# VH-VL binders against Large ribosomal subunit protein uL10m (mRpL10): the designs that were tried, part 77

Target 1, 224 residues: Large ribosomal subunit protein uL10m (mRpL10), of Drosophila melanogaster (Fruit fly) (q9vpl3)
Amino acid sequence: RGKINIQRPKAPHYERARVVAVTQPKYPELPKAKSCFKTRAERTQQQQENPYNEIIAREVRNWLDHSRLVAFFHLSSITADDIFRVRVQLHKQNLHLKSYGSKIIEQAVKNTRYEAIVPLFHSNHCIVFSPDPEKTAALLRIVRRVPQMVLLGGIVEETMLSRNQLVAYAQMPGLHAVQAQLVQTLSQAPGHLIQQLQAHQNSFVQVLDVHAKNQMNEETPKST

## First folded at step 5 (VH-VL)

Design z15 (from i31 with light chain T97Y; framework fv_imvotamab_arm2)
Fold by ESMFold2-Fast, scan of step 5:
Structure z15 (fold): chain C 224 residues (1-224), chain A 118 residues (1-118), chain B 112 residues (1-112)
Amino acid sequence: as target 1 above (224 residues)
Amino acid sequence: EVQLVQSGAEVKKPGESLKISCKGSGYSFTNYWIGWVRQMPGKGLEWMGIIYPSDSYTRYSPSFQGQVTISADKSITTAYLQWSSLKASDTAMYYCARHYGDLSFDYWGQGTLVTVSS
Amino acid sequence: DIVMTQTPLSSPVTLGQPASISCRSSQSLVHSDGDTYLSWLQQRPGQPPRLLIYEISNRFSGVPDRFSGSGAGTDFTLKISRVEAEDVGVYYCMQAYEYPWTFGGGTKVEIK
């Protein structure tokens, strides 16, 4: 399982699970034929009015502040078994897959440097956190085989990166200091990130596939 | 190493006020929740509430809401549990414990015994 | 409130033999993030509680490998593979999935 470093703490996802259970409307225990259900919009409104939402917001803020790698994904329909298998693979690489409501994300990041991420969460989404930015390549390799997860962008060393910039970071073979410099050079204003992601969303996967096929030998690690 | 050190035992009369403390050391105090747990003599554990020291946000168990106040002073890495007016039914051992993520109450203080008798 | 029910109330065990403690929650401790916030605590006589196991099956730092946790949904088990004299005490399960956080009633492990 993933390790929690007491000297370098992670955000308390335990708080999130408990608060999510309290804030999210649950289906009644009555027989399905007599069940009463609310629309997604009505459930979102109830979550906002729940007094526990502030705890989740602080938890999310803490995850963002303590993770040196954060990756944002759009999440399409996926089975519980499939997402569990993905979570296990990610966890082996110290990558932590989490999901939060969009209003909780908005509350967590308002008036912070991360406020620009809010539009990314207006649809189904998930986030991957890690204390280790070297795991970006492993993350992209795992997610490449999960078509339901579409990379939107991320944060590396507190710097907002577009999908293409994050891919470029993952492919850098140099020293960590050189990779950090690349991140600084590629970084752009947070508002610009969202614009770039939305403009190039559809063509990105095809470009990556072409590059993988044409440059497979160049991406293969070389041992000296 | 991580440790939580609580204030010493207290003997009080009903109606008196009391404030007990829990001092954290060996970790980043503001990045962890501090919870308070009551154990009445010969009984099990009861969660009372928690505080996030960074912004002093508190959450109480419904059974303890309005009966106690939890606070923290991050400048001296200390959390507090306070009663404005003690009752005989408050006689118990009180523990503070640290909470972070999936490690609910990973480190515990040694406990503070509070005895309230007329 | 989620009610945590432990069985048995007491468990007399011969040294070196296994012990098993059950914990049942009044509702499923389903994980939305892939984790289940079910922990086990040990309280030795006259001492504060000590975390043994978190997220059903993960041993906390310094906890001997003779302790193991398992379970899913509403039914959880703590096992001690070979009970030692130092294992005497009260064991509690705890859920932190829903407010208020709740503990089981405790199981006293005794040597016979």
Scores: ipSAE 0.007, ipTM 0.472, lowest interface PAE 11.5, mean pLDDT 76

Design z16 (from i31 with heavy chain Y52F; framework fv_imvotamab_arm2)
Fold by ESMFold2-Fast, scan of step 5:
Structure z16 (fold): chain C 224 residues (1-224), chain A 118 residues (1-118), chain B 112 residues (1-112)
Amino acid sequence: as target 1 above (224 residues)
Amino acid sequence: EVQLVQSGAEVKKPGESLKISCKGSGYSFTNYWIGWVRQMPGKGLEWMGIIFPSDSYTRYSPSFQGQVTISADKSITTAYLQWSSLKASDTAMYYCARHYGDLSFDYWGQGTLVTVSS
Amino acid sequence: DIVMTQTPLSSPVTLGQPASISCRSSQSLVHSDGDTYLSWLQQRPGQPPRLLIYEISNRFSGVPDRFSGSGAGTDFTLKISRVEAEDVGVYYCMQATEYPWTFGGGTKVEIK
């Protein structure tokens, strides 16, 4: 369970579309039947896209299943240099920043206990994974100085946590109070998770408004 | 019980080097930031910097960047504040304090008085 | 840097009466995550600082109910409902919204 090494994704699952495309069969010797006719281009594209998406979706499922800490963020426009610096800081703490398309996230969590998170990813997003839940405080410390990353919520020890619950976990890990919060979450009615995710969506809208106001105010002293 | 114990008072001359310590106990040392705060005689508090002991990541106040070095040794649960060359203006009380998440400094050491005079 | 201005510089108060300390920041303390990282510290004579209030209004463990914090944006207040002899000391507000973290200049609470 928690002893799995997830510090880097398995090499075959981390291969780029180019390698996957090379392994795909093209120009089959047998002609296509007329009764279910698809164009050559449509068939080739469907085969290439489907295997690629499924491989990445399996990678996402593997990260979700084997990480004891998963944090979800909204990601605003950020330069390649800035995100690289954040990634390096996170990696030092065994925190792995990943970015996946919403379609791949949906495919990865479909028919799983995490299917309810899909609405969180309809806009720009990123996810941080770690095998070590004790790194939650370090994660929040690093991300606090990255205004482009806004915390939405997370999963700790397979338990869905709101933004506020995750912050509370970071403050007092290992105390009975945190265990009580996790027990309370686990004993909630099946619909309660959806309510928490809806609340997070509303909180996210409020946070974006506050962030916009904060950025405006920060620019004022700099203005000539 | 959470406790931060700092090293004893120091009396030094300008130009001398100094390293003071802050030993944590009663909690998981590597899971909390340690910050350093200066208080000049009769004056207020100034944040100097912080360190995360697990990986020795540091962040300094611009006023103290290049003036001091913050380090930690997690094997003995101790954080350090160091000067390569002391100045008379470094005469102050120095506090270490634990920082948890994004709250604030929750537990403080008793302070180390540093006196620098010719 | 965010400048934290405290008023008054000193607050002589009659035992059992309320005291109020103001803290004003040069810019909004609302972080991009929506929280406000404003805390209040108490320093009794000859002692290290002690955390009283964090995130504007939350009392730290062991802090008496007579202490309360309020405010938003750039204007914050610490109130002591009934000042006791042990409350003599200097009070500091602190912001951790932006680096560098900065403290207010301090307010001395003393019994008249």
Scores: ipSAE 0.000, ipTM 0.417, lowest interface PAE 16.6, mean pLDDT 76

Design z17 (from i31 with heavy chain Y52W; framework fv_imvotamab_arm2)
Fold by ESMFold2-Fast, scan of step 5:
Structure z17 (fold): chain C 224 residues (1-224), chain A 118 residues (1-118), chain B 112 residues (1-112)
Amino acid sequence: as target 1 above (224 residues)
Amino acid sequence: EVQLVQSGAEVKKPGESLKISCKGSGYSFTNYWIGWVRQMPGKGLEWMGIIWPSDSYTRYSPSFQGQVTISADKSITTAYLQWSSLKASDTAMYYCARHYGDLSFDYWGQGTLVTVSS
Amino acid sequence: DIVMTQTPLSSPVTLGQPASISCRSSQSLVHSDGDTYLSWLQQRPGQPPRLLIYEISNRFSGVPDRFSGSGAGTDFTLKISRVEAEDVGVYYCMQATEYPWTFGGGTKVEIK
């Protein structure tokens, strides 16, 4: 069988039958319920936990914890072929380009030292990970030829850096020399070096604040 | 280099408890999921669940939720699959396997045969 | 749950001849991150499963080049270009795009 709707017997109109099944005749006060339906339909629903998002979020957090270089990019429209070529080129330098939904990023970094990056991912984005921070120069050289990727900032040796600070880092000699210099600068009581790092940190915070405000003002409708 | 070594075969009676193990070596144990897969005699593969050893986060297949417990001890790089009360229908080969993203179950243990009979 | 359907159920093959196995999913295996989490596993008699192909077409380390994978969306194929005696076994497709993860019913490759 299945050639005729005999396998699914004819029933009253679906919406009418469903309403009758839900509503009880002994409680006929319907006008208020109808008004409440309209209010509920307009209410923003909280996102539910997705088991797969929890799993991928752990993988993202693992990438963050084991990468000494993390770079954040805004990603404009790019073809699958073009992004594939970029991934291959980056992979040859031990640079791993990943794209994740903003909800996954939020879950991965919630209640961690990385939580401040969430505003960067309200729209099109990608992240590049590497265990080798000396590859920052190679990364910037490659993405310079990809106008669809706009550097927003990053994390090097667990320190959050603005775009300008990452560019400066790429020009520094050796990883250990850069780390020692940064530690020395942070420990110095007086001096313009501390002021420079604070100014750059404030600039990165400003970028994050702008993205956070954009997220609050704009809904990102999805789910069809 | 990467190796998953499982505990030996078990013969049990219905109602008994059992805990089998899967020891990882040759890789960073806390950076990969460990999954468990059941194969009943003469049948195909069934995914049971996974664990993230770093924080012991678990996710089970709905068919196995509440029937088994998956756990891990990262200090000895070992994952476990446990039954509180075995049934004859639990008679099967049980495999552990490593997982991360698109490399779904890239390395497998040799299997642990569990026989439950009265 | 995503249902994975394999055909044929059994594939008798003459040594040196090609074999082809199909796997169809009840819905698209393209994850929201853009990757397709479709894998192929080989299980030789008395042995644990072995990963052959991951993400549709990528051959796993140590897997001979006579094995190849192809497909997109819901329709996937595993091909063995020249079947050898050691290729006897059951082949499974697997998806990890949606929870719960599911396997195909298996295809037995036999020498005739």
Scores: ipSAE 0.313, ipTM 0.690, lowest interface PAE 3.9, mean pLDDT 78
Fold by OpenDDE, second read of step 6:
Structure z17 (fold): chain C 224 residues (1-224), chain A 118 residues (1-118), chain B 112 residues (1-112)
Amino acid sequence: as target 1 above (224 residues)
Amino acid sequence: EVQLVQSGAEVKKPGESLKISCKGSGYSFTNYWIGWVRQMPGKGLEWMGIIWPSDSYTRYSPSFQGQVTISADKSITTAYLQWSSLKASDTAMYYCARHYGDLSFDYWGQGTLVTVSS
Amino acid sequence: DIVMTQTPLSSPVTLGQPASISCRSSQSLVHSDGDTYLSWLQQRPGQPPRLLIYEISNRFSGVPDRFSGSGAGTDFTLKISRVEAEDVGVYYCMQATEYPWTFGGGTKVEIK
């Protein structure tokens, strides 16, 4: 009996998507956080004059220390509107998109375990933070639709991963699933060993039985 | 209550123009499609086209493309079906219906009978 | 265009007996979004069409339980478990998966 999907609203038909778009309340453009994605030049100029650089650096460090998933992206020519859209999508998944100047990043990670990330920040970049490493797949799914965001690498569970490694990680079954598989494999190992050991014993017994039967047949005198 | 009320029966001659109406009430008129369906006497249902009243986006059946014009006035929650030149073959019952995603045509007008005779 | 073929053309039924109407599409009605936009309509004599079933098997509000829809892909069925006098009319399947939307030819249900 096909589950009567009573759940409204269902995903709109392709033409319905247009309806949704037209009916979406034009929320006043939240002030385009123009400030978060300033050009490198603008960011550098602000950093020289801003006594708050240390505060921002501390913030970055705090994000790094409390995030189990960190992803680094190069930003190609992307509009503020597009960034905003992506930010909203990421936010729905508890993914936080941030952009910092290279100098701030350098200051933030100086003499820390994260110092290796500094070379990644040569141009326009953004960072996505998450407390949940399981959101890696969701992150990649979202950014895949944004060609202006190029994945450079990331940090998952305090381990630095290349782009390829991060993609591979997203495709892996969850930790619990892997653990379950491991337990299953380990539980099957003794059974296989026992079967192999028993197989040899059984074969030996069979050979002995055949020998015993042959000897009995030789001792039965042909009663003429 | 959702209602679609259509204009009254029309008797016309070949070559005349005609515009019939469908007024929606009891719902947000701008959030649903309005479709037109033709039914010739003693025949089945034929999809003519649909319109999104908010922006007047329209889709036509190829069979009716260029033969009729579908329009809407959202200010008065009314959809229209128009002929520039009627033919005898246009004699039929015309229904408007509300359409929404998975629900398809969930509410229908009472129909407008159009008779074209010399 | 997707062609919708209904069978039978006419279904004479005894009161209280079940009725079954088939609708076959010329191609799969599964949309790229995974949904199937097939609906069933009832038209009683002298009345406008009425929605019965949407998305293959979902009853529209106010539709009696004796009506049920089933099927997948290209083959769909409307069933009436116990035909009542008020069920007399023409039944249509409709697809809205692709433009142009198309109706079946209709099945006339009548009482013997």
Scores: ipSAE 0.286, ipTM 0.749, lowest interface PAE 1.1, mean pLDDT 86

Design z18 (from i31 with heavy chain S54E; framework fv_imvotamab_arm2)
Fold by ESMFold2-Fast, scan of step 5:
Structure z18 (fold): chain C 224 residues (1-224), chain A 118 residues (1-118), chain B 112 residues (1-112)
Amino acid sequence: as target 1 above (224 residues)
Amino acid sequence: EVQLVQSGAEVKKPGESLKISCKGSGYSFTNYWIGWVRQMPGKGLEWMGIIYPEDSYTRYSPSFQGQVTISADKSITTAYLQWSSLKASDTAMYYCARHYGDLSFDYWGQGTLVTVSS
Amino acid sequence: DIVMTQTPLSSPVTLGQPASISCRSSQSLVHSDGDTYLSWLQQRPGQPPRLLIYEISNRFSGVPDRFSGSGAGTDFTLKISRVEAEDVGVYYCMQATEYPWTFGGGTKVEIK
């Protein structure tokens, strides 16, 4: 009773599904940065590169480039059934939960403005993407029910935000001008963001404890 | 646009193996289930099973478990239905369809007719 | 398994007149999440099935407003307010509340 049937994921209304399909990101062409003059050893090294990994890395770059909302989470042990339930709820809001290996993430963000996120993926992690930054509030509402997912931070409108800044953004009215100004004001240099995000990873047990206690105190609904 | 395109009609003999395909396009392939539905000539619809392409999790109808194998290759956005040894009673139209909870089977392939006769 | 029983087996209808199809499940289709996963499909001659109605009463995109669904628990109805020539085909109810997912036996709608 009360469990989500993961065998029955719920889809968004047809119109929303149609919009998602039409706006789905395109995959970029493989870069032609390499010289035509290669030694045998250089050609051997190139042939030993896994083409499949580069295809997946391009997929990650495409998600990053075309998503106006990207949220990073530490992921504690969670069953396949539970994570699929969360994925279904997120999909209803045009939020796409993805998990990639740290090597793939590093390949995807190397030499990009997103390179600073690599340290976040040394432990279990997942990423949520969306073309719609207004869905940040819906994302946080859904994840509040999932103690195994701990928000580390994110990217909104190409601006890196800490956990607290992303929470503040989610609490803003849906006024694009006001939200854009807030994002600009809250933005931080990548070095400072990484420091804050690593601190959150190290203290996730405390964050989970606070979250669990907060949920226990919500025995009766608050009038909000 | 969302499309599911199935492989062409097959004519086989009893005992032969067969693998038919269903290629999805126009949507995020790994975010939707793909189901397989059988329709015997002049009969109704029978659910065979489903697969979630992201992790290849499958669920079969008890009537079809052990009779067929459902698989998917997310790199080419294609789902498969396979028999190791066909029977004459497998003669039917086979549909693939995309599934999500509240939308049920929302988009359907055109069907693959499989005829098994000696 | 949940058994889905459709009535009638065949419904010959005069153009412009209403048609009604009933679907009864052997047990409640209310899922533990509170939703009822009952859908209606249309199959025109020689064509694949097409989704008409999902979650009892919601019309799928492109489905004419002459189609409506209603019901709760174990008893469900699909109504066509004014049958048109293009509505000829077999209609199926389907449940996806519990595995295995099951279809009704179908109701053939034809013009007399």
Scores: ipSAE 0.000, ipTM 0.412, lowest interface PAE 17.2, mean pLDDT 76

Design z19 (from i31 with heavy chain S54G; framework fv_imvotamab_arm2)
Fold by OpenDDE, second read of step 6:
Structure z19 (fold): chain C 224 residues (1-224), chain A 118 residues (1-118), chain B 112 residues (1-112)
Amino acid sequence: as target 1 above (224 residues)
Amino acid sequence: EVQLVQSGAEVKKPGESLKISCKGSGYSFTNYWIGWVRQMPGKGLEWMGIIYPGDSYTRYSPSFQGQVTISADKSITTAYLQWSSLKASDTAMYYCARHYGDLSFDYWGQGTLVTVSS
Amino acid sequence: DIVMTQTPLSSPVTLGQPASISCRSSQSLVHSDGDTYLSWLQQRPGQPPRLLIYEISNRFSGVPDRFSGSGAGTDFTLKISRVEAEDVGVYYCMQATEYPWTFGGGTKVEIK
């Protein structure tokens, strides 16, 4: 009894082969389920068409346009609770902490003067907005206590500043303080000038007086 | 303090036009969205639409598209909801609310009751 | 449209006891930006709605600590740890992930 070669079954008789070929259930090619993996491009396009993204993008743009202080931060392993705590602290200082996706930021700043900020948003980031540039020092003070927030840079008075420049700006006396100091310095300048001018005159008069006294002493005849 | 103050209750007949208002104060009116929400008597909340007063960009719920007009006058920090022709089915409380991104509708007006009866 | 289903419709609660409200969405509320725009609102009798929770679990300013939000994807929960008399009203969940924005049907919290 010949060993039934289970690995290479003899080809069935041509009639049986034909019947088997015809009766093979043509499994409808499962519609290649468009791999739910929307290509990154399709996802990006769908994301662009999300009406909500448009709303958020407009909000972001509006904040950028109306803020005199904008600070960009990287977030490193920060919890939602930590973010909330920081947000509350910042809010007390009229500082507004917001977080947006990179795509939203890109959409918001596309073809605007803010386009240069896009490279800053490659990871977890947040933005702090303020209408008051004088709050820069307060912002930095608060954030220094939050190691998870890393300052990347910012915009102050429509000028983009590096991290170091922003820190330096925060250390500068307020414009009013600087102006006051300037006015004080300028107000003291005339006084000093007058003193210097008068000093020479006074010195000259003193020299003349000494000379006059010496001449008077020489003219006093020794009455023998 | 952030406040939204809406116009007073309205009693109208079917077919009449109506414009109700929502005045914002205590915040930058152009920095936040204003949404309108309908609440029929004894029913839940329904989102109608939203407007950005800064540029008057508006989105409507499909259910309210073409049925109402949402507008805003940023000069007087006021948003509007308008009907060209009221129906009895428009009888409801209408709320305006401030919206911003993650905060959703954070501040609400006191509501405007609109009654449409023959 | 995203359908928001709240349960229960009515929640009679004894003062000092906890309450829990569920909100289920017909689809994921995770936005493409990674955030979930689910909010909880409280409407006391005769008053306008008030924001309690935004983005699932964040308490809005002035909201008591007894209110907490949790959940992910399609299932969300609002909890009141100790119900007070002032907590009587209707609670709504809202999604703003997709247009049109939609509200749950509401849950009425009452004191037994």
Scores: ipSAE 0.025, ipTM 0.546, lowest interface PAE 5.7, mean pLDDT 84
Fold by ESMFold2-Fast, scan of step 5:
Structure z19 (fold): chain C 224 residues (1-224), chain A 118 residues (1-118), chain B 112 residues (1-112)
Amino acid sequence: as target 1 above (224 residues)
Amino acid sequence: EVQLVQSGAEVKKPGESLKISCKGSGYSFTNYWIGWVRQMPGKGLEWMGIIYPGDSYTRYSPSFQGQVTISADKSITTAYLQWSSLKASDTAMYYCARHYGDLSFDYWGQGTLVTVSS
Amino acid sequence: DIVMTQTPLSSPVTLGQPASISCRSSQSLVHSDGDTYLSWLQQRPGQPPRLLIYEISNRFSGVPDRFSGSGAGTDFTLKISRVEAEDVGVYYCMQATEYPWTFGGGTKVEIK
């Protein structure tokens, strides 16, 4: 379509529109074209049903509600064959590896006690669920051999634990030790656990650096 | 091993009620959806509906809404598909299938053949 | 409803030769999250369906690498690089982007 020359009056019949423009309120409203664009975009999204997100978000929420062990991981690039192998090993221990988009996680945990974990899922991530918290040690043993998976933290018996607390829990031999750890976690000030979980996202470089230094020092001396 | 085991073949007359079953094993039954799919003799697949056993939430295809009822009993890890009054047009193979996160229908039952004739 | 159209209705192939199946949707299968929930199922004679490919191109566990999926938007393809005797059966595409979930009409792969 062609352009319209605004300085050339073609239709005196629209003189009323010009008068209305002169008498506009002190606080002008959004231009009609921009308003129509936003309304159309919103309507287009509303016309599309999102059954997949509904189904998966409900699945995630139920996994969270029925699992006594939940572990959160950052997930680096990994092949389908490698991740399948990891899933098989985990499944033998009643550990269930799941990958969900951040929007689905947000929808699943919104208005729940788990809402605080949302900032943790800004990048690639995966979650391991289990009804058996005694499997924490088996979980850590399996993922130790998967460098693409970096532990961020977790939930044990509905209590949020940092990476260090979850590692310590895995080393505990019995019920009294477990109760002591949970009591200690519950005594923390509100908000501190989330900051600890977020900090672990940046600790991977530090862990790798320490490991590299230890490897260099370890190989320097010869046994002969 | 994930397994879905369906009830045996049924031969019914029009107007009779029927309830067929799908028993899940080898996985956490309440953490996965169960769907029902119809295959009429010599025809393709038709999605009938799904159920989430954890809270018994159901969603039906418009073509099957009001014609069948989907339910589940999580205490015995079993999902059901039922008719109050069968019609000859209900003659088909009925499959149950598990919905697995991002994988769609990943594991399928062996099927239940339902024959409705006078 | 989203209508899924498969072509061809039947595909006679010689053992070891490639086979290609097309699936076209009546509207885009791109979800608002950017993903496309298009799957391929295989049904061998007298057996229940088996998941082959999910999210256009991802192979399900235990599925041979001779199977591959591709496509975008409304046009999708399933390819078998070297057809084997056990590949005889009917192949279905399925969409889960919008309710009701719908299947293609099926493509019968058979040996010449």
Scores: ipSAE 0.046, ipTM 0.565, lowest interface PAE 6.4, mean pLDDT 78

